# Designs tried in a protein design chat: VHH binders against Fibroin light chain (FIBL). Part 19

Target 1, 244 residues: Fibroin light chain (FIBL), of Bombyx mori (Silk moth) (p21828)
Amino acid sequence: SVTINQYSDNEIPRDIDDGKASSVISRAWDYVDDTDKSIAILNVQEILKDMASQGDYASQASAVAQTAGIIAHLSAGIPGDACAAANVINSYTDGVRSGNFAGFRQSLGPFFGHVGQNLNLINQLVINPGQLRYSVGPALGCAGGGRIYDFEAAWDAILASSDSSFLNEEYCIVKRLYNSRNSQSNNIAAYITAHLLPPVAQVFHQSAGSITDLLRGVGNGNDATGLVANAQRYIAQAASQVHV
Short names: E, the ipSAE of ESMFold2; O, the ipSAE of OpenDDE; V2, 0.75 times the mean of E and O plus 0.25 times the DockQ between their complexes.

## First folded at step 8 (VHH; framework vhh_nb_b201)

Design g6 (from s02 with T50R A103Q; at its last look DockQ between E and O 0.01; V2 from the best seeds 0.00; counts 0 for: pae E 13.9 > 2, unsure alone 63.3 < 65, grease 24.6 > 24.2, SAP .698 > .668, placed apart)
Fold by OpenDDE, look of step 8:
Formats: structure tokens, sequence, C-alpha cells
Structure g6 (fold): chain B 244 residues (1-244), chain A 124 residues (1-124)
């Protein structure tokens, strides 16, 4: 395994935007109608913008990857479920308790596969927004729709893994989403929670560049089909390198 | 047919610099991520740097701050500027192309396609 970091603070290529991660995600969020956002989602959006404005790549990468996932969930007119996210969360917390991460390793495939599929929805915001209104989000059909997972145990692990002040803010907002009893809100809460699990976060960190390119393309109003494929490949590769 | 041809390797003293080039053909260069790997004698091939299709970059910790990856889409070429070279940087350096499909990753676990490589030797 190789630890990978960004070389400089300005490694997002300058195109139509100013080359900043914060600008990229701001433009991406513009494709999501504010009327479709809960107060909690709006707060998450602001937190992620602030996170993207930080000078360190880790913060920028996390913000960009979270943004992409959240926008993907918001893109579908009818929410799917959070089964894949719930499974990866539960299997991780079980691993932490038992010392056995075999279940967690097995859950990564379905989760990142689901993540990859959702990226297509982001592209649809540009190329076919009318159809998205009637689209159904991805669903695995598990019991409870993915509402049953160790929320608190997961966040204990997340908060223990980083000293970032943004995670404390996210915890409060994501907890609100988790408690909302709304399927879309729950799906987003589960995704963010899963995203921030240390091994999962590393996968997104490694693939953040391709996700940034995707969001930039979408933000510019371009067909980003190829960029979606690239992001999927990078996510898959990074996921294959997880060793727990 | 995908072709990757590395150049620019050679012998350099510690603290010196080299610039590697990789000429690519047989695929849509501008839409593909490119990267560099290296393999020292008796060691496994390791990741060095990657540049995404949009121009974002990623580096191994061992080369961060010393190496810079860049690309020229008009020339279908990816570059690796290596500064402050160390003896431990001695290796065959390989240019890498990302696979063409997501399905290929899922099925074969072949995440990169490499050229023939170019030798870099850093003397103490």
Amino acid sequence: as target 1 above (244 residues)
Amino acid sequence: QVQLQESGGGLVQAGGSLRLSCAASGFTFSSNAMGWYRQAPGKEREFVARIYSGGSTYYADSVKGRFTISRDNAKNTVYLQMNSLKPEDTAVYYCAKWPDSYQEYLTSYAFDIWGQGTQVTVSS
C-alpha cells in the first residue's frame, strides 16, 4: 500500500472556475434547488464549502467527495435506500468491537459500487434534468431501508480518527438528518457516516481528484459521462487497496 | 493499440534533477488519467504520481515536494519532473495509463497499463 498526498494547494486545474475546490463544489450545488434541501442539508453544504476552503488537501478532498455523494442522493426524484451504507457502517463497528474486519471487507464492494452508480445521477443533472425528477434512487431492498445502523458507534470512531473541527459540526447536523425519519435525509446521513469511516475516507481521499474533475465538468454544464467513468475507476482501485 | 514510450532517464548525482517524458498513443489521451510508477531491484513496483484528466495531481509521500507530474494534451505526453533526487530514487520508472472501463477494474483488477520503462540511477 502507498500513502498518497496532493503535491500543492493549487492542484485543481484552472478552467472556467478559479481552480479552487470551494468554487467547484459551490457551482455543483447550484444544480440542486434550494427548495429541495432541508435546513440540515443546507448546513452540511455550508460546512463542506468551508472545509473546501481550507489549505490542506485532506479537507478539500473530503469536502469534494462528500459533496458529490450528497448531490447524487439529492438528484433522484424518489429516494432509494441506504442499505449499502448501513452495511458498511455496521460491519465496521463490529470490526472495531470484535477485531474481525472480514465482514467490513466484504461490505466495501457493494458500497463503492453503489457510490459509483450514484455518480451517474450527477451527470444527469446536466444532460437530462427533466427525467431526474421522476427517477428512483438506487435501492437494495434491505430490512428497514438502511435505517438500522450503529450511528453513535460509527461517529465515535470517526471523531477519534481526526482532530478536524468540521467533523464535530458535521456530527451535529448528520445526527439531525439521521433522526428526521425522512428517507432522503436518512440516506444522506448514512452516506456521510459511511464516507467518514477511516478506511472509507481514505478511499475517497485517493479518488478525490477524479471526483473534482467530475464536479467541475458538471458545474460547467458539460456532459461528464467520461468523467463519471474515470471517477468510478479510481474509486474501485482505491477500494481494492483497503487493508484492515 | 495502446503505446507508452518513456524517455529521459539516466545517471544523475544525488541532489540532481531529471525530467521524464512519456509519449502516448492508441487512445484518447485527454480523457485518461496518467501516472508514474517505479520499481527498484528486488522491490515491488510502487506508485509515484498521477495526474487526472482534469489536471489534478496526486503524489506518493516519498516524492512529495520533490517530484512534479504534468501533462500536455496537445502532445499526448505526460511528464515527471524529479528534483532533489536521492539514491533511494534509483529504479526503473514506468509510465502508466488508466484502464479504459470501469468493468475492467471490477473484473481483472488491472488498474494500470505500463510502458517499457526508463532507468533512473542516482549515485551518492
Scores: ipSAE 0.020, ipTM 0.313, lowest interface PAE 5.7, mean pLDDT 85
Fold by ESMFold2, look of step 8:
Parts: sequence; structure tokens; C-alpha cells
Structure g6 (fold): chain B 244 residues (1-244), chain A 124 residues (1-124)
Amino acid sequence: as target 1 above (244 residues)
Amino acid sequence: QVQLQESGGGLVQAGGSLRLSCAASGFTFSSNAMGWYRQAPGKEREFVARIYSGGSTYYADSVKGRFTISRDNAKNTVYLQMNSLKPEDTAVYYCAKWPDSYQEYLTSYAFDIWGQGTQVTVSS
């Protein structure tokens, strides 16, 4: 079980791509160049490129995983909702305050199920580009569409768990997405916030190699159906081992 | 295996109403989002409405307030009530499904499945 704070002090493993995590995510970003992006989304993209250029695995893994989720949200013709993300955020912050994480553990299945649906959307950019305007983003359904969650408590926990200079800048930018009236922007804010919660980030830390393989396959124009299935399986395996 | 069959289309005068139905089979209906798209001749397919398994709805701006989507899980059927119809609503209407629960997602990740379509023509 590698913690995000301690991993940066150790010898990093073999790179998750050809030593160019920034090139893997850059090629993947090309598939959503024609989508309407706010200045805040462009700023997040730049932060993730900088994170992918760092020498440590934790920064590269976080950049790859966040990029995959954001690209999926931008590629859906009809936005989904943020309900699964909001549930995990609220149950985690309740757990931090109370010491009881049973609600958080219960929230993980729906969240990672919707993450898996998002991964399938990324493959559709390659194999069915003419169909994307009909694609519907994944959704759980809830009152308010998942716009109601304790954003500040979540980011207090995220920032307390890491010394990364990128996270302080990212907080400010994601707060603009959180405060947007646009549902896609709010969905992305909720996804990033949920993704960076320490035990959730550990799942993606452990599964980042399979997500990188998926992005590389898509970036090369290949049908990545098998790579999606592998990423979903590794995420599910890592999620079953969550310890809080 | 998955089958979606639309019905209820026809010719109607502007200001009139129609109710479309989509009978579904071959999947767990109660675990999927259902929706409607439309396509006019020479135009791109356009989103109309979606209803999630939990009952939440989402509508295109062009139809909000005039159209209502609903579902009957006992009959595996989704409906589109179309009121105050305008000539610009003329199109072939397609039923669609997407997985929207993690249980259904874990067994299938297929989405954007379309039906055969039903013609709606609104005369002025």
C-alpha cells in the first residue's frame, strides 16, 4: 500500500509510458480539442501536463488518471450527473469528522462503476466519433444532480495529505468549476475532488498503469476495448482493498 | 438480443399532442437510463429527453416545458408525451438506452443503443 506522500521519496518504478507521460496525455487531449472548454478547464489541462512532466510516479499517475476522467466528461454529448462523486465526497468528509467510514466504503461501488463507464466513453472517441453527440454521460440520479457536497472540507483533507504545489493551484481552479452554472463544469469539479480524496487517489495510484495503456491505445487511434476492460478490472481490484 | 420498438408517431396539426411509446426487451430495464432522440431529413440527430433509472429527467432546451418523459418499469416501457407541437418537431424519433447503475455496468458497458424509429409529422 503506497501512500502518495511517501512515494515521492523512494526510487520510482519504470515509467508508466515511454518516459513521456505528458506526451501520452497530450495526444489524448487532442480528441476533445473541438469541445467547448472554459478557461478553468484549460488551466486544469496545463496543471496536469506539468504534473505529468514530473519525475515521480505519483504525479504522473495522478495526471494520467485525472486526464482520463476529464476527457470522458468532455466527450459526452449529453452530460451525466455528479451524484456518485458527491456521495463519495460527502461520505468521506463525514468519516473524517466522525471516525466512521462505513458510509464511505458503501459509496465506492457506485463511484467506481461510473468511473468505469467514463473509461468506455474514451474508447468511443476513436471507434465511433460520429456517434459522440448522442452519447450520454454516466449518471446515478439524485436530488440536485450531485451539486451539493462539502467542497471545502474535501479540499482541506486533500491539501492536508500532500505537500504538492500543484494541488494548491488546482484547488483554486477547481473551485471555479465548482461554482460554475454549467453542469459539465460542476461534474468535472466533483470528479476531480472525489478522485483526489486520499483513499480514492490510492486506487488510481495502483491502477494508473492500466489507465496509461488505455490512453496510449486511444492516442494511437486503436480500438482499446480490451484495455478498457483491463483498467476496469484493476480499478475494481484496488477498490476492494481500500483502507481508511 | 436488446430490442427497442417505438410506436405512437403520426401526422398531427401544429399545437396538437402525441404520445410516443418504446417497448424494451433483452436487458434489465429498471437498471438503465432511457431516452429519446430525433432526426429530421438532412439534419443531424438531436437529443430530446432522458430519464434515469432513479426517475430524474433531462430535456433539450427546445422541448423543455412541452415534452414529458416517463417510464413504467413493470411494462418495460418508456414514454414521451409531446404537447404544443410545432412544425420544427417533425422528425423520426428514436428510443435509446444506457446503463446507469453500477450493477448493470459491471455486466455490460454498451450504450447509445437505438430503436427503429417512429415518424412524427407536424403540419402548419
Scores: ipSAE 0.000, ipTM 0.198, lowest interface PAE 13.9, mean pLDDT 79
ESMFold2 (binder alone), look of step 8: mean pLDDT 80; pTM 0.812

## First folded at step 10 (VHH; framework vhh_nb_b201)

Design k1 (from g2 with T50Y; at its last look DockQ between E and O 0.01; V2 from the best seeds 0.00; counts 0 for: pae E 8.3 > 2, unsure alone 64.0 < 65, SAP .682 > .668, placed apart)
Fold by ESMFold2, look of step 10:
Structure k1 (fold): chain B 244 residues (1-244), chain A 124 residues (1-124)
Amino acid sequence: as target 1 above (244 residues)
Amino acid sequence: QVQLQESGGGLVQAGGSLRLSCAASGFTFSSNTMGWYRQAPGKEREFVAYIYSGGSTYYADSVKGRFTISRDNAKNTVYLQMNSLKPEDTAVYYCAKWPNSYEEYLTSYAFDIWGQGTQVTVSS
């Protein structure tokens, strides 16, 4: 005969915080489990978990920075837009075509300001969760909400800068987000694309430790206000050193 | 202070052409993204065109193929060449700039800095 156990083995415990990027982002993702996510967003989440599990700092830094941005976009009750991301993307691709990156350098301020506002939203998941449902994500109000940018030229530059198999898989998934009829998906596509532009990725490589500290604080249920300020400061400092 | 001054509007028959100009000062024009918006009476302002510092352009579907945005960095001026004008193009046309610093972004949003506008009226 066959005996059926009466207890459930489907109850999965929360990942243990071991301070590494993979556990840190996994624990941070728990805070947006209840949000609507497209299958493409779930696939990006899995790519980022795999990247966070790699032994190299660059993969871990990229996974942490992208995770922070995606969680922030999922946390606002009324989505913002991706206009700052679209502007930095188009200013960068224009710079690649023209050889003049002054416009790209000028676009970094608004983009990293947008990133900084998003980091505040991550902390609000812990300290003010009841109010986030009515919050409005940061928005610049451009046409199309940040969908108007040269997606393919940007990804050509991203893929040319790295041999990473993760980026090739990510490109395919992010293109689905870019082509979606869903504005949240479109915003996330622009945000990921902007994060991965080579000079932008370098800013996040330099500041990822502070972003990791922030996500770890939030993942542990702590008020991370000081960690947000610290991450914003490191990002601004790294952004001031960008050269192309 | 940032100053944006539009000119070149007027009354034109359907099918006609106009060229709008926007003279800019108080910021590094050659590194900035510039745009044109328009607002018809009783309607929200709507996007017309963007031009990025490297010259790449984007257009609203309603004007694509008829309007051309361009810039002259030596004169700190952005232009909108409007061809094949239709009565639906009747509006006040505004030029606008993006915020270009971290501090400016925290205190303003893109296209919150607009000129006084120039009226374009297209008659049937």
Scores: ipSAE 0.012, ipTM 0.403, lowest interface PAE 8.3, mean pLDDT 82
Fold by OpenDDE, look of step 10:
Structure k1 (fold): chain B 244 residues (1-244), chain A 124 residues (1-124)
Amino acid sequence: as target 1 above (244 residues)
Amino acid sequence: QVQLQESGGGLVQAGGSLRLSCAASGFTFSSNTMGWYRQAPGKEREFVAYIYSGGSTYYADSVKGRFTISRDNAKNTVYLQMNSLKPEDTAVYYCAKWPNSYEEYLTSYAFDIWGQGTQVTVSS
């Protein structure tokens, strides 16, 4: 589990927020311009805030991780693609069907590498928002731009892994994003879906603390370069330990 | 050079408490995530806890609710408060820091840097 609260004997500067995941998420979202957000994205934002307000760590961790991922992808003015996400989703669903998760395991490196690199974009919201607004998101140029994956099979697996009502709500909203004609929305759908795959979710579960620190730093308007690095490392470590 | 020196280990009865300390030097302590690992005889080294540079913490399930990791940046020290100790907690406890960069991790299998360890023995 991850503890966000600072102890009295800890000399780490006090946070501006109340130490809650929901507050951290809320403040981080303030750095994302709402003008260009779809209704579905706004709904996802609200769902994640509510999710972060739950008492269980799993919900909080998931909300924090998803928030970071989404914010990263919303940071670029021109969306990239979701190739890494699509690959991890497809390889997982193939694994579920075939019982062979070798492909999935191989897809984790590129995916979490991509996730890690995208965390830099979050920090750019603070240190260089002007350039980021007109930047182009990362693109690998895969078929369909990362929109080609078995959405229903993925979410069947996701929903089977949890009885959370939030996931049901997310399913509906993410499906809307998936079916959107907007590439940014499609990317977000892919990334959320990837985040929620059970083995991937576990990685983010373990790394939620570092991601929280990152989002907190950004929310406070601080240069979070070091926090990005920490989050990258922890995500990478957790990813390397995935067992499927 | 990076140095991590653990202390505070010892013999304690089940249900007892210990507080481990790790004195760090040779790097910017405040910007690094610190953690603890432990290795019992005949077992692989296992993760215990991390405290991130921002102050968030993460614990292994086996120690959750019993152990608390904290840090004092002014002293370049990370702590592990161990309460409600069990015999299965018996191990050499290692202080750890992360690699200096994400790139370093990508090129190395050695994710963490450890100290020499301190022995913790919990008797029944």
Scores: ipSAE 0.022, ipTM 0.439, lowest interface PAE 3.8, mean pLDDT 85
ESMFold2 (binder alone), look of step 10: mean pLDDT 79; pTM 0.803

Design k2 (from g2 with T50L Y102Q; at its last look DockQ between E and O 0.41; V2 from the best seeds 0.00; counts 0 for: pae E 2.7 > 2)
Fold by OpenDDE, look of step 10:
Structure k2 (fold): chain B 244 residues (1-244), chain A 124 residues (1-124)
Amino acid sequence: as target 1 above (244 residues)
Amino acid sequence: QVQLQESGGGLVQAGGSLRLSCAASGFTFSSNTMGWYRQAPGKEREFVALIYSGGSTYYADSVKGRFTISRDNAKNTVYLQMNSLKPEDTAVYYCAKWPNSQEEYLTSYAFDIWGQGTQVTVSS
């Protein structure tokens, strides 16, 4: 089984600005063109804004982390693959079934490497938005492009890990994204699902403050290079504490 | 074109140390997450360590506390300092460029690039 160390809110390295979490998300999202976004993606955005408006830290942290992940992957005009996300999801569900999480442990490096790299893309929304719009996301050529995985098994675990009402709503929307014929939507589904896996969610919970700062910086139109580095630091630290 | 060239591998006794280097070219090194993988005979390639563009690091549990990944942006080089080596560390070590770099998004000419690898053999 996976061992997840639980931390109190007071043990989180950085705090979320509770009064502005939703605003931070909204402002960051403004840098992403909504013209060609699926209705489902827009719905996810609204769900996350609402989630960020909640009083509990867990909801805010989840919303902020998901937002960052989604924005990063939406930054490219043409979507790539979601291989790292699919791998961490599949290896986790396999771990749950088999009791062997070796594969999951192996998948964490690539996944968080991907996450950290994507934070740079968020900053690029401010620095060079025009080029990103017509850019092509990376394609790694994994099976199904990383868009095929045991969705239900993953979300069973996700829904079992939290009592948040927003997750039920997300489940429905993300399922639509998963079943979409649009690769961008499929990727977003994979990314959201991966972010919400219990061990992964904990990492983002612990790093939510730094991610919030990053999104705040981007939302303000500032060069957030330093904030990217800071977020990478906290993600790395939190990820190092995962025990499976 | 994007290239990664590993070096520094060799034969070492258990408990010994090696320092691997990976010289990178063909992309903006300083803005990219870099990492190391390894593949032992008959086994799948496995993650070893990564270093973010910001300098933060993450390690596989099997090497945590023994290996140190670092980078020199001025030299476009990522390093893997391997201490307290064990026979289980015997493998071909590969340098990796992480995907989703800004350049990859813009040019799409090279994704998930690997070096040719360098052999590390740890004897008992």
Scores: ipSAE 0.532, ipTM 0.784, lowest interface PAE 0.9, mean pLDDT 87
Fold by ESMFold2, look of step 14:
Structure k2 (fold): chain B 244 residues (1-244), chain A 124 residues (1-124)
Amino acid sequence: as target 1 above (244 residues)
Amino acid sequence: QVQLQESGGGLVQAGGSLRLSCAASGFTFSSNTMGWYRQAPGKEREFVALIYSGGSTYYADSVKGRFTISRDNAKNTVYLQMNSLKPEDTAVYYCAKWPNSQEEYLTSYAFDIWGQGTQVTVSS
């Protein structure tokens, strides 16, 4: 009954793919745009877009890797637990206190297995669209389902490792996810925290180019099976070189 | 329903070799990360090796250089070649898959990600 002008002469698209990491991230987020997100998750999304627009590789690499993991958690699946991430966090912080990192090294296999499987899920958004989209970690079974870990000790190590104001802001937001009653938020908090531990972050720093290529392929609607395999290869190679 | 069936365990002398197999059904094997874990009596289950859908591998420090994980997507089978075996390798070995597939969500829950296990005993 009423015709309204739906276009504006001043409207400018915000998410043009210009080949930069920030544009790749914006397009990747479009695949989970229809999912319910907490305010804290939306704030993480904005921090990662800002990090990706910085001129330094480390910020861009971190933003790309975290975006891939969060998108996988928001994709279709069954609510699992965060036990692999919590185990990495607790064994790392125990290692810092004791000087013995054997437990930390043992915790990496299940965690990187989860990471690699999550890359498969990201490709599923293209080749099997319309499926249920919620985070699923492996259900490894531990006390508290992966909510019980030394959050503050982990973030002390994360913040000490980098001269980045983005990490201070991210800490505050991830702490809200950690304290949430929502299991999706809790799982994302554990994943981000584990990912940002200095030796783990180095794996993603070395793998970021391949993850960027994967997100670009998926963001453009392409079947990225070969790009998943390539990202998994770089992650396995870098993970085998973890030294603490 | 997801099913994982291990085979190939047994008794072997230290320094010997053994090859484990895991036949998989009930999911899209070629799209899934697969792995091996082990559990000695009175100890927690520990990670041994994984192989991604794309074929890349990652190993626990204790087995690196001695064990090789591989997969045959045509047979829906993952293998663990164990060389230079030590008494410390004595355990029940479990095949595992990482869940988190839309197909698995509709057919099974993540709590069913382990096989029944196969005993490996390494004598001195």
Scores: ipSAE 0.464, ipTM 0.776, lowest interface PAE 2.7, mean pLDDT 79
ESMFold2, look of step 10: ipSAE 0.006; ipTM 0.275
ESMFold2 (binder alone), look of step 10: mean pLDDT 80; pTM 0.812
ESMFold2, look of step 12: ipSAE 0.007; ipTM 0.198
ESMFold2 (binder alone), look of step 12: mean pLDDT 80; pTM 0.810
OpenDDE, look of step 12: ipSAE 0.430; ipTM 0.733
ESMFold2 (binder alone), look of step 14: mean pLDDT 80; pTM 0.809
OpenDDE, look of step 14: ipSAE 0.328; ipTM 0.691

Design k3 (from g2 with F27S Y102H; at its last look DockQ between E and O 0.06; V2 from the best seeds 0.00; counts 0 for: pae E 12.2 > 2, unsure alone 59.7 < 65, placed apart)
Fold by OpenDDE, look of step 10:
Structure k3 (fold): chain B 244 residues (1-244), chain A 124 residues (1-124)
Amino acid sequence: as target 1 above (244 residues)
Amino acid sequence: QVQLQESGGGLVQAGGSLRLSCAASGSTFSSNTMGWYRQAPGKEREFVATIYSGGSTYYADSVKGRFTISRDNAKNTVYLQMNSLKPEDTAVYYCAKWPNSHEEYLTSYAFDIWGQGTQVTVSS
């Protein structure tokens, strides 16, 4: 685990849209109130910014995709469940163990559907932030609220898929989120974990450009409805190509 | 209150085709992601297909190449064209709607608004 020094957003100049993924992430993150962030989430933010600053596209893509997912889930005042994320994680780990990925394949549709809708949610941060701030996430009644899964098995697979040092850092922080007593933190842990599953990560790798464009639009304070639709298309297209 | 109503189910021979329809009430259909699920007796409900608000689609592996999900926003209707039907496709088919209200964006879309279902039976 690494220690990340945190700074108040009020003490840091706002990033300019210079076309870099890190700037895009930073600007999008401005729409999330720091008062609603746990220390661990702030650490994740910093890790993702650093990740986005790397020269390789894979790191940038991962950072952007994770950022989008996290921001979407932080937009609600009261967190709901993470059932879709938990399902894709559990079904994947079961697939790894059993060799049968049928369940995992079936879980992808609902998951990416949820991801797609979350992109709309991100856009709503711009066009109607007040409504989201006081929104309540639903409890849908899946096991453990979607916050209990084989965390270690999932991350074994994740860490085996990449040599990125950032994943090791994320592991520590996300584990903290996972073990938190805060439901929002638990949800974020689930979503990050889900995003990083190798087949899922591949989908986001292929669709990262459109997600970046969306986040850029949001960061600029623009209505990004069209960009949401575009990102949904790319995600769906990439998701349809998943083979496990 | 948003309601979904499936239709088009029935009995068909293996290798045959059916086209399911799901009519959604309300005026925000074009902004909603829609999906089809199915549940066979004694089995869990399973994902079949999704059509995103942007128009792109995603399919379960078991139906890829055989089923096509589409939508007509003017009619607030989502369709499932099922070709090359197999006995294992026998199930009650449900349509689901992902609401696009600000409050509903945060919902888990695994438990969206559901129709009553339509029976599809594929005989050998």
Scores: ipSAE 0.000, ipTM 0.251, lowest interface PAE 11.8, mean pLDDT 83
Fold by ESMFold2, look of step 10:
Structure k3 (fold): chain B 244 residues (1-244), chain A 124 residues (1-124)
Amino acid sequence: as target 1 above (244 residues)
Amino acid sequence: QVQLQESGGGLVQAGGSLRLSCAASGSTFSSNTMGWYRQAPGKEREFVATIYSGGSTYYADSVKGRFTISRDNAKNTVYLQMNSLKPEDTAVYYCAKWPNSHEEYLTSYAFDIWGQGTQVTVSS
């Protein structure tokens, strides 16, 4: 079909909220348009938009969850760290190697607590946008800020567990973020990698509806405090069901 | 409540070795990401070594190849084997534990539990 352009030469219309994951993601990205983004982050954004446009729920859920994490990391003026993500990544890959996942199970609480704090940052884009440039992202504190972990073993497990063609392309781009000297890029690489670990991805698969509601609320300019709390509760519930 | 207590520090000649221990006590102890940190006089506390929940290890560049972190979960103890010690390794060494439970992940993200520290002094 044909759409008549009613906008000025310098005005780009926002995507319409049609309820689909792709439009929800696109509208949420508008809130971090003013941040400097590396080429690799822009390429991840494109992959996630394409993934959100697929007909299957798993692709849409993954795109929504990753988008929320990336937007959160872009929201704070001073980057936090990736220590919770590195912990879950290394504990998982050790479990795969040894057959003992007790350490991985113990790593989930701090990681999902960190995810919950990141969801609060997304709401701050609406309710406190002027103060975010002075804020510090969530940090646990560890060696190297959690930017050094067994990246290749983690991605071997991710790629072995899924037939998605998007993951092969995403691996190449996330590896660029992992190898960057930029701490924000490193943090984003760690959280994408952690999000995609098969048992972690299952938590987000179950929680994606609440995360979508949060991103929709933010994308429409609404105070999403209640939606953040709701997403945190659904994530905790889904995390309690993790079995490896 | 979980408490950490370091031991094994002391005075040693350059080139020598020490083994530090960090014992945990409390009503329960689970496998955790644990770390060793050190603070030299007049300097900020710095990272030495980490052992992740799954057993993988990571070291500061200044100690790699000389120090080894390990643990014995049955004894609730983390170790730091320090070989080929140098005067620049002189510091108070601290053991630390990351937050560990699902029940805390929404509320207690910034908590680390630290020990009291043990002095390591390396003579020229």
Scores: ipSAE 0.006, ipTM 0.253, lowest interface PAE 12.2, mean pLDDT 79
ESMFold2 (binder alone), look of step 10: mean pLDDT 78; pTM 0.791

